# VHH binders against RNA 2',3'-cyclic phosphodiesterase: the designs that were tried, part 24

Target 1, 188 residues: RNA 2',3'-cyclic phosphodiesterase, of Aquifex aeolicus (o66967)
Amino acid sequence: MKVVRAFVGFFTSKSINEVAERIKKEVDLKIMGKWVEPQNVHMTLQFLGDITEAQAIEVIKNLQEISKKNIPFRIKYKGLGVFPDVKRPRVLWIGVSEGANKLTNLAKEVARLNAKKGIIPKNSKNFVPHVTICRIKSYDRKTLNELLRKYRTVEFGEDEVNKIALISSTLTSVGPIYTVVEEFYLGG
Key: E = the ipSAE of ESMFold2; O = the ipSAE of OpenDDE; V2 = 0.75 times the mean of E and O plus 0.25 times the DockQ between their complexes.

## First folded at step 17 (VHH; framework vhh_nb_b201)

Design z06 (from w01 with E101P D106E; at its last look DockQ between E and O 0.52; V2 from the best seeds 0.00; counts 0 for: pae E 5.9 > 2)
Fold by ESMFold2, look of step 17:
Structure z06 (fold): chain B 188 residues (1-188), chain A 122 residues (1-122)
Amino acid sequence: as target 1 above (188 residues)
Amino acid sequence: QVQLQESGGGLVQAGGSLRLSCAASGFTFSTYAMAWYRQAPGKEREFVALISSGDSTYYADSVKGRFTISRDNAKNTVYLQMNSLKPEDTAVYYCAREYLPWSGPEYYFDYWGQGTQVTVSS
């Protein structure tokens, strides 16, 4: 039985795709880990984990339904944050100001329809709209705190959210490769 | 904290078999993906096999059909059964845990064992 590691989401525009490289250079090795390459920068609405081909088909049907019921909307990228918290920072991310509520509602709708088909990912954390730029291995605490404060009110750019996709990841010897399995434009 | 301890390496003739084990502690083992990587002298570390928390498996092309990854959640242990071994399989084999199982689609392994040497003689 074929299984793929997948998520529902979309790739970001060029407005923020290279922020990870700029921040990486600014911190000059004082925050180390896996910095996300521009082509991999994305918004995750729901991480599905490992799903079967049959489950992927059901997700695709759900995304098609969702795309018909939603129209495109603008989001603004603002600020930096960490997960799970500043005491144990593991993920450095770009936040969303304008449109965060609409993203949250979209993510809830995706999760609700997938749950009706028995697709309930084990990581049931609350959704926080974000774009990951670094998965942190080690860091200098002062550098991280200064970075978060410096960028608290900085706007990085905008996107129009006009499509949603099922995206798979394949781990290769040279790193992850993301593939759009199926995508749908909002508003038909 | 997180500990990964590999065992089962050694010297084996080409065509032979070995079974590697990785004992895990310090985290909820059943909720994480686990992987094996290897590093031959003078080469970069390369992916060998991965098993998800749901027991789905993935393999590098160079080992498909010869290696089998498995896990025992009751024993907090991941295994690599290596059959039909070739001299090019000679390497230090490392067990790895997925860095952030809840953070997204990208596998990033941050916790590594110390490795176990596998040497395949011709």
Scores: ipSAE 0.016, ipTM 0.390, lowest interface PAE 5.9, mean pLDDT 85
Fold by OpenDDE, look of step 17:
Structure z06 (fold): chain B 188 residues (1-188), chain A 122 residues (1-122)
Amino acid sequence: as target 1 above (188 residues)
Amino acid sequence: QVQLQESGGGLVQAGGSLRLSCAASGFTFSTYAMAWYRQAPGKEREFVALISSGDSTYYADSVKGRFTISRDNAKNTVYLQMNSLKPEDTAVYYCAREYLPWSGPEYYFDYWGQGTQVTVSS
């Protein structure tokens, strides 16, 4: 059976991409890892993993429904964080302050409709709005802690969330290639 | 605890074949994507192949058509069949478990094996 690795979300604007680049330049020598390429910076509402073509069609239908019932809204980016925790950080991300609740509601709606169709990711957890910027390979703990403290309350700008998409991920030797399968503008 | 143990490496002549195995334990194997990487002397570790939990496979361009990654969930083992081996395939080959954040499509690996040496002579 043919499957596609996919997630629901949207790509961030150039402004937040530039923030990611600045962070990379600031800490690149002390925090080693795979930095997300500018064109790949995105917000994930739901990671789906491998789904069938039939499932993808259902997801698309759900996204269409959601897009008709929701209107565009703005989010503000603030602070840096790590997953899973500071003791063993593996992912560095940019946080969201304003608009976080709207994102959360949107993510929950996506998850709910997909679940009604039996599409349930294996690693489902509570949604935390974030933009991943680095897969951490090695790091200086002091530097990382200082980084997190430094930017804890720093605002990085804002985006308008005006569309959602099913996006496929193709793994390559240098990183993933993301392809928009289908996208829908909020508000129709 | 999570453990990964590679085996099957060795010395082989160019054009020959090897089959690597990676035995996994300490986690629900069937729910994780597994990958093979390799590192040649003086070079950076590079991606070779990955197999998802849904048996989707991905390969580096340098090994496409020659290498095949597969898995046996009943045995908690991932394999790398290497055919038409070349001297440039000489490296230590590592098995890795992919860790996926629940909300992120990005891939990374949180556990690695100790590696197995593959040497391809001219």
Scores: ipSAE 0.021, ipTM 0.364, lowest interface PAE 5.8, mean pLDDT 89
ESMFold2 (binder alone), look of step 17: mean pLDDT 85; pTM 0.862

## First folded at step 18 (VHH; framework vhh_nb_b201)

Design aa1 (from w01 with E101Q; at its last look DockQ between E and O 0.32; V2 from the best seeds 0.00; counts 0 for: pae O 4.5 > 2)
Fold by ESMFold2, look of step 18:
Structure aa1 (fold): chain B 188 residues (1-188), chain A 122 residues (1-122)
Amino acid sequence: as target 1 above (188 residues)
Amino acid sequence: QVQLQESGGGLVQAGGSLRLSCAASGFTFSTYAMAWYRQAPGKEREFVALISSGDSTYYADSVKGRFTISRDNAKNTVYLQMNSLKPEDTAVYYCAREYLQWSGPDYYFDYWGQGTQVTVSS
């Protein structure tokens, strides 16, 4: 039984694609881990984990329906945060200010339609709009706290959210490769 | 509490075989990818093999064709069958579990067992 590791989302524009590399240089080895390459920077609306080919087909049908019922909207990227919290930082991310509730509503619709087809992600929690830039392995606490404070009011850029996609993830010797399985433009 | 316990290591002659086991508890085993990593003295921990929750497998180039990862979800156990062992396979072997919360679609292993020693002699 073949499965695909997949998520629903979209790749970000050049407005923030290089933020991970800029922050990596700024912290100068004081925060170590897997920093996200510009071509891999993305917004996840729903992480699906491993899904079967039949489930992927159903997700694609749902995304097509959703794309016809939604129009493009603007989002603004602001601030840095960590998951799960500053005491146990594992993921460093860029937040969303403008458009966060529209992203949340879109993610809820994706989850609702997929749930009607029995596609309920095994590990998903409440949706929080974010763009991952580093999966942290080690860090200097003072450096991290100062970084989060410094960037709290910084706006990194914006995107127009105009498409959604089913994207698969394949591990290779040089890192993950994300492949667009199907994408749909909003409004259309 | 996530618990991972490796076993099955030991001393083996080059060309020989061993099978490692990793017993898991404290989480819903079937929903997570599992991996084996290894670490020789004075070296960084390196990836060996991974098995997804759907049984897809991936291997480091150095072990392809010689090692096989598998899982038994009923026993909450992941295995590493190691054949055609070489002296450079000598290391402590660690079982690892995927970190899925908020990390997104990439494989990220952040929970580790205590390790089991494998020593391959000439």
Scores: ipSAE 0.275, ipTM 0.636, lowest interface PAE 3.9, mean pLDDT 87
Fold by OpenDDE, look of step 18:
Structure aa1 (fold): chain B 188 residues (1-188), chain A 122 residues (1-122)
Amino acid sequence: as target 1 above (188 residues)
Amino acid sequence: QVQLQESGGGLVQAGGSLRLSCAASGFTFSTYAMAWYRQAPGKEREFVALISSGDSTYYADSVKGRFTISRDNAKNTVYLQMNSLKPEDTAVYYCAREYLQWSGPDYYFDYWGQGTQVTVSS
């Protein structure tokens, strides 16, 4: 039985993709890790992990339903953050200010419908609107703190959330390759 | 301190089997995804297999159907059962731990073992 590693989400705009590159340049080598390639920058509404083909079909059906019931909306990107916390940062991300609630509701709806079909990812966590830009391996504490402080209230731009997709992830030695399995425009 | 120690490597004939083990310590093993990578001489390190904390598995295309990754949380050990081995599987095999306890569409690893040599003769 075929399985696919996948998540529900959407890719960000080029403008926000470029923010990651600027941040990377700014911190230079003082924050080391795997920086997300511009083409791979995305918002994750729900990480699914490995799902069967049958499950993927169900997810697709759910996304189709959700897309018909939701209309496009705008989100604003603001601030930088880390997971799990500043004392042991492993993920650097761009936050969302305006539109965060709509994203959250969308993510919850995705999770709800998938759960109804028995699709419940392991270690499911509450949705936090964020765009990962770096998986941190090592860092200079001062640099990171200054970075977070500097950009705490900085807006990085906007995106229109007008589609959602099931996206597969193929792991390689240099990073993941993402492939859109199926996408749906909000509003039909 | 986090430690990963691979074992089980060796010389085997093509078509044979090996079972690798990776003993982990220094962290809550059951909450982390673990992976196997391999590096052949003159080649880049490549992904082989991954097992999540929830026992979801993912394999490189080159090993699908032949390799099986598993884990025993009680023993803090991840395994790689390698069947139908080919000369192309010859490499140093490394065990790796995921960066953090956070499920994402991609995995990255911060700790690695020293590796165990697997040699498959034709």
Scores: ipSAE 0.022, ipTM 0.446, lowest interface PAE 4.5, mean pLDDT 89
ESMFold2 (binder alone), look of step 18: mean pLDDT 88; pTM 0.883

Design aa2 (from w01 with E101S; at its last look DockQ between E and O 0.07; V2 from the best seeds 0.00; counts 0 for: pae O 6.5 > 2, placed apart)
Fold by OpenDDE, look of step 18:
Structure aa2 (fold): chain B 188 residues (1-188), chain A 122 residues (1-122)
Amino acid sequence: as target 1 above (188 residues)
Amino acid sequence: QVQLQESGGGLVQAGGSLRLSCAASGFTFSTYAMAWYRQAPGKEREFVALISSGDSTYYADSVKGRFTISRDNAKNTVYLQMNSLKPEDTAVYYCAREYLSWSGPDYYFDYWGQGTQVTVSS
């Protein structure tokens, strides 16, 4: 059976895409990992993993429905964080302040409709609004702590969330290649 | 080709000890976090322990203080030392290689072993 690795979300604006590069330069080699390329920076509403073509069709239908029932909204990016926690950081991300509740509601709706169709990703947890910028491999603890403190209240910019998409991910040795399978503008 | 092979399982009495091994091949072992999972009959697969590429270790609360995960990069092997075993530890134990997605905060594991049976009798 043919499957595709995919997630639901949207790509961020150019301005926010450059933040990862600035942070990377700032920390130099004290935080090593796979940094997200600017063109690949995105917000994930739901990571689906490997889904069948049939499932993908159902997801697309759900996204279409959701897009018709929701209107565009703005979000503000603020602060840096890590997953799963500061004691074992594996992912460095940009946070969301304003608009976080709307994102959360949107993510929940996506998850709800997909679940109705039996599409339930493994290891599903509560949605946390974030934009991943680095997959950490090694780090200097002092540097990381200072980084998180420094940017705790720093705003990085804003985006208008005006569309959602099913995006496929092809894993390569140098990183993932993302392809928009289908996208829908909020508000129809 | 990535390969994971568990060994060391068996029957043991409650309070006893067992050491599992997972032999890895087909990838740069030292750069990956490795984990142990287990699945009891009729239950979902659950996390047991993880060891990062930097030898940081993490355990499920149910096994903390009793189990120890370790690795030998020279042998491309991850171990699970299980002490003070209980009947509720009975399960098939799986070794897994960590894959961290770009899009999600959760850990994923892209390769699994076939598992090794651990049975703890009362």
Scores: ipSAE 0.016, ipTM 0.266, lowest interface PAE 6.5, mean pLDDT 88
Fold by ESMFold2, look of step 18:
Structure aa2 (fold): chain B 188 residues (1-188), chain A 122 residues (1-122)
Amino acid sequence: as target 1 above (188 residues)
Amino acid sequence: QVQLQESGGGLVQAGGSLRLSCAASGFTFSTYAMAWYRQAPGKEREFVALISSGDSTYYADSVKGRFTISRDNAKNTVYLQMNSLKPEDTAVYYCAREYLSWSGPDYYFDYWGQGTQVTVSS
């Protein structure tokens, strides 16, 4: 049984793609981990984990349906946050202000249709719109807290959400390679 | 409760082979990616090999061609076959399980074994 590691989402605009590199330089090794390369910066609507080819086909059908029922919308990227929390920061991310509710509704629709086909996230985490910039291995607590405070109200850029895709992830020795399996433009 | 227990480490001459095992319990083993990491004295823990739930495998450049990761879902065990061992392979080897809650398109590992010492003499 062949499986692929996949998610539903989209890649971010070029203006936001290099924020990870800028923040990495600013913290000057006081936050260490896997910083996301510009070409890999993305918004995840639903992480699917390992899915079979048959499941991928069903996801693609669901995305086509969803794309016909939704129109493009704007989002604004604002602020930095961490998951799961500041006491155990594992993921550093950029948040969304404008358009967060529309992203949440889109993610819920994706999850709902995939659940009908037995494609359910392995946990029950609620969707939080975000763009990962670093998977943290180690950090200086003072530096991280100051970074989060400094960027609380900073706007990093905008994006038009005009398509959704099934994207596969292949791990290589130098990091993940993301391949668009199928994409659909919103509005038909 | 998730438990990971490594075994199979020891002292081996350069050029020799070892097979590490990691026995897992407390979770549905077949649905998780598993990995081996290692940590040499004074160095950060580094990636060695990963096997996905679908048996896709990935290796660090330093071990590619010499090490083979595999899994036996019936025995809830992941293995690392290490051939052509070199003194620079000397490290504590750790088994790790994917933490799906915080994994995204990349893998994230948060459950770790206690480690097994591998020492390769010249």
Scores: ipSAE 0.191, ipTM 0.592, lowest interface PAE 4.2, mean pLDDT 88
ESMFold2 (binder alone), look of step 18: mean pLDDT 87; pTM 0.876

Design aa3 (from w01 with S56R; at its last look DockQ between E and O 0.06; V2 from the best seeds 0.00; counts 0 for: pae O 7.7 > 2, placed apart)
Fold by OpenDDE, look of step 18:
Structure aa3 (fold): chain B 188 residues (1-188), chain A 122 residues (1-122)
Amino acid sequence: as target 1 above (188 residues)
Amino acid sequence: QVQLQESGGGLVQAGGSLRLSCAASGFTFSTYAMAWYRQAPGKEREFVALISSGDRTYYADSVKGRFTISRDNAKNTVYLQMNSLKPEDTAVYYCAREYLEWSGPDYYFDYWGQGTQVTVSS
């Protein structure tokens, strides 16, 4: 059976890409890792992993339903964070302040509808609104801590969330290639 | 093909010790963080310990001071030394390889072993 690696989400605006680049330059070689390419910066509402084509169709139907019931909204980006924690950071991300609850509700709705169709990702975590900007390989702890403190309350701009999509990912040696399988504008 | 195989589980009395092993193959072992998880009947799978590619170790609070994770890169093996075992440590223990997701969870364990049963009697 043919399988596709996929997630539900949307790509962020160009302004967030610029923020990521500034952070990268600021930390220089003190934080080493794979930085997300500008064209690949995105918000993940639900990671699905490997799904069948049949499952993908069901997800698409769910997204269509969700898009009809929700209207566009704005979000503000604020602060930096890491996953899983500061003691063993592996991912650096940009946080969300305003609009976080709306994103969370949207993510929960996606998860709920998919679950009704038996589509339940493994190792599911509670949704945390964030935009990943770097996969950390090595880091200077002092630099990282200072970075997180420095940007704790810094706002990085805004985006309008006006569409959601099923996006497939193909992993390569230089990074993932994303392909929009299907997208829907909020508000119909 | 990536493969993880746990061993060393069994029945042990409370207060006893057990050493689990996970043999890895099919990838460059030394470049990956490895972790142990466990799942008791009727409970969710929970994190136990992790060892980074640089040999930094991290533990769940419930096992700190009792469990020790280690690795031997030459043998492509990760270990879990379990001391002062308690009945609540009874579970299937799984070995996992860490993988960072670009389009999924920000951190993920993409490969799991079949697990090894650990039973601690009171």
Scores: ipSAE 0.010, ipTM 0.262, lowest interface PAE 7.7, mean pLDDT 88
Fold by ESMFold2, look of step 18:
Order: sequence, then structure tokens, then C-alpha cells
Structure aa3 (fold): chain B 188 residues (1-188), chain A 122 residues (1-122)
Amino acid sequence: as target 1 above (188 residues)
Amino acid sequence: QVQLQESGGGLVQAGGSLRLSCAASGFTFSTYAMAWYRQAPGKEREFVALISSGDRTYYADSVKGRFTISRDNAKNTVYLQMNSLKPEDTAVYYCAREYLEWSGPDYYFDYWGQGTQVTVSS
């Protein structure tokens, strides 16, 4: 059976793509893990896991429908956070202030239409708008606390959300390669 | 609760074969990617092989062509068939489950078994 690992989302703009490298240098090895390369920085609306070619076609149809019903909107990137929480920090991420509700509604619509076609996401967590910059392996507690405090009100940049895509993920020896399978501009 | 239990390790002669098993419980096994990692004495834990929920496989360069990862969703078990073993393959082998919660499209493994020792003699 032919499958691909895929998600629905979009790549971020230049305003945010280098933040992971800057933060990595700032913490000077006191937070270690897999830091996201600029070309891989993205917003995930729905992670699909492994899907068949037939399922991918259904997702593409749903994205086209959704794109016609939505207009472009602005988002602002603000603050740093961790998942699941500061006692067990596994994922370091950049948050969204302006536009967070619109991203959430878009993610809900994607999930709703895909569920009607039997395409059920692998994870059970509710959508939280975020951009991952590091998958943490180890960290100094004081450094992490100071980092989160320092950046609590910092605005990193903004994007116009004007398209949504089905993106595939291919694992290589040096990390993932993401490829746009199909994308649609909002507003038709 | 998530539990992973490795078995099938032991002492084997160079050039020989060994099959590891990892029994999983406490989660819906078929929806998660599974991996094998290993840790040799005095070294960092390193990636060996991964099998996705859709049966896609990935291997470290050092084992490609010699090792085969597989899964049996009916038995909640992942396997590692190790052929043409070398002394350099001597390590504790760990089974790992994908951390799907907030991990996104890249693989992240944060659930580990206790490990099983593999020793390859010359």
C-alpha cells in the first residue's frame, strides 16, 4: 500500500523563519534538541499522519472548497511557549496573538470536512496556533524560564494567511523534507 | 499507561542473525510510528530503524540492507530482524513509540522500553 506522511498547513514567511537559529544561539547549548531549519518552519492546521493517495485526493478536494469560503487574514507572531507545560517541556514554539481565532476556525473546518471522509487525525489534542522551533531533548530549567519570561511580550513578525496546502513529509538521514502536494489561495 | 517491553536479545557470533521483539500496551498501537534505537557502552543512544503507522520504513545508514523493521498490529508488536551482525552492533536495543501529542509532521520519540542487550562476538 502506497502512503505519504502529510499535514495541512502553510510555510511561514521570512519574518519568522530565522527565529529558531537566533534563539538556539542565544541559549548557547542550555536548551538542546532538534532545532527547526528555516526552510522547514511552518504552521500546521491538521496533522494527518500516513494517508493513502485516495485520501490525499479527498483532502485536496476539501481544501479547494475551504479556500473558496475564506478570505486572507493577518496573523501576528508573539511570545514563546512550550508543550505540554513548563514542567515537561518537549516542544518549544512561537505563539500567535492577532489572528489566532481565525486560524483556529480554519483548522476546525479542515478537520470537520476531512472527518466526513473518514480521515481522522492521529493526535487527540485540540488545535493551538503555534510554530515549532525546537523539539527539546534536554534543557537547563533557569535558562528556559528566563527565555519564556524575556519573550513573553516580544512580537517576532507577521504573516498574511492567503493560502492553505497539503504538504508531505519525507524523513531523510538529516531530517524531514516537506513538499507541497497541492495548495489553494484563499478567496478562490 | 504506555508500556514497551523488548525481548530477543542475547549473545550471537559475528555474521549471525537475531530477531528482537517489542510488545506494546496501553495505547492504540496501529496509529503510532515505532522505532528501534541502540546505545553502545560509552556512546550516545542512536537511531536504528523506524516503521510508520502506514508501514513505511527508514533505516540508519550503518544498518541499511542488514536490518529489517516490521510490525504486527494484531499482536501489538514491532520487530527488528538483524542479519549479518558485526561486533559494532553490540548495544542495548530500545523500542520507542512516537510522541504524537504536539509533535507534528517530524518524528519525535519520547516513550521507551527498558532495553534488551545484544552482544556480537568475534
Scores: ipSAE 0.358, ipTM 0.692, lowest interface PAE 3.1, mean pLDDT 88
ESMFold2 (binder alone), look of step 18: mean pLDDT 88; pTM 0.889

Design aa4 (from w01 with Y32N; at its last look DockQ between E and O 0.28; V2 from the best seeds 0.00; counts 0 for: pae O 7.1 > 2)
Fold by OpenDDE, look of step 18:
Structure aa4 (fold): chain B 188 residues (1-188), chain A 122 residues (1-122)
Amino acid sequence: as target 1 above (188 residues)
Amino acid sequence: QVQLQESGGGLVQAGGSLRLSCAASGFTFSTNAMAWYRQAPGKEREFVALISSGDSTYYADSVKGRFTISRDNAKNTVYLQMNSLKPEDTAVYYCAREYLEWSGPDYYFDYWGQGTQVTVSS
């Protein structure tokens, strides 16, 4: 059976995409890992993993329905965080302050409709609004702690959330290649 | 070519111990997180333990306090010390290399080994 690795989300604006580069430069080699390429920076509403073509069609239908029932909204990016926690940091991300509730509601709606169609990602966890900027391999703990403290209340910019998409991920030795399978404008 | 080879599996009585090894080659071992997974008959493959490049460890709830993951970068080997084994631990155990891709709350791995059978008798 043919499957595709995919997630629901949207790509961030150019301005926020540049934040990762600035942070990377700031920490130098004290935090090493796979930094997300600017063109790949995105917000994930739901990671689906491997889904069948039939499932993909159902997801697309759900996204279409959701897009018709929702209008565009703004979000503000603020602060840095890590997953799973500061003791075992694996992912460095940019947080969301304003608009976080709207994102959360959108993510929940996506998950709800997909679940109705039996599309339930394995090991599903609660949605946390974030933009991943680095997959951490190694790090200086002092540097990381200082970084998180420094940027705790720093705002990085804003985006208008005006579309959602099913995006496929092709894994390569140097990172993923993302392809928009289908996208829908909110309110459209 | 990336290669992972598990060893150390076998038959053991409940309450006993085993130590699994995974020999890695074909990549810079010290820069990658490594993980153990297991798959019992008729069940899905499940996460067991992970060790980061910085030696941070994470365990499934079902094995916490009983299993210990470790690594020796000089030997390009990751280990799984399994104590207080239960019949429920019976499975094929797989070693996996971290793929640095994260679009959700889970860890993802590639280049799975062939696995080693662990059987715990009651």
Scores: ipSAE 0.017, ipTM 0.257, lowest interface PAE 7.1, mean pLDDT 88
Fold by ESMFold2, look of step 18:
Structure aa4 (fold): chain B 188 residues (1-188), chain A 122 residues (1-122)
Amino acid sequence: as target 1 above (188 residues)
Amino acid sequence: QVQLQESGGGLVQAGGSLRLSCAASGFTFSTNAMAWYRQAPGKEREFVALISSGDSTYYADSVKGRFTISRDNAKNTVYLQMNSLKPEDTAVYYCAREYLEWSGPDYYFDYWGQGTQVTVSS
């Protein structure tokens, strides 16, 4: 029985895909880690963890249903933040202003339908719309605090959310490889 | 397959020390953050310490200054040195691997060990 590491989400547009590289240069090695490459920048609606092929089929059916019940919508990217908090920063991310409620509702519907099929990922109760740009390995505290203050109200761009996908990941020596397993356009 | 195996627990008097070990296999250990959690009877698991792949360390306030997390990438092992132990440190201690993706502010760990019992007597 095959197991694949997967999530539900979508890749971002060019408008913010390069932000990780710009911020990496700005912090000048004072925040070190795995900075997300442009082609890997994405929005996660639900992390699934390791799922079987049978479970993936169930998720795909749920995404098709969801895509028919939702229309495309705009989101605007604003601000930088960290998870879990500034005392314990593990990821640096771009936030969402406009459209955050619609993303949250979409994520809740994905989780609800998957739960009906017994697909209930652990520790995924609280969804916050975000786009990860760095998985932090080490950092200078003053530099991080100043970065977060500087960008608190900065808008980075926008996207139209017009599709959702089941995406699998494989970690390689050069970083994760993300593969679209199946995708559906909103508006059905 | 990913495996995490804790060891080093036992009975110790208050004020004493223990070192826990967590042997890891089935993944590239050096590129992952690792953590220790603990669970006392009737309570939820609580965070103890985390070490990133870049050796940044984080501690719960209740153990800061007394516990030290470390790693040995050559042995694929994470350690928790516990000094000045108190009866409230009594718990099952679990090793965990941090997950790559985050959906919100909570830490997420995709693999957990079976745990090792630490009992601190008065």
Scores: ipSAE 0.157, ipTM 0.564, lowest interface PAE 5.0, mean pLDDT 87
ESMFold2 (binder alone), look of step 18: mean pLDDT 85; pTM 0.856

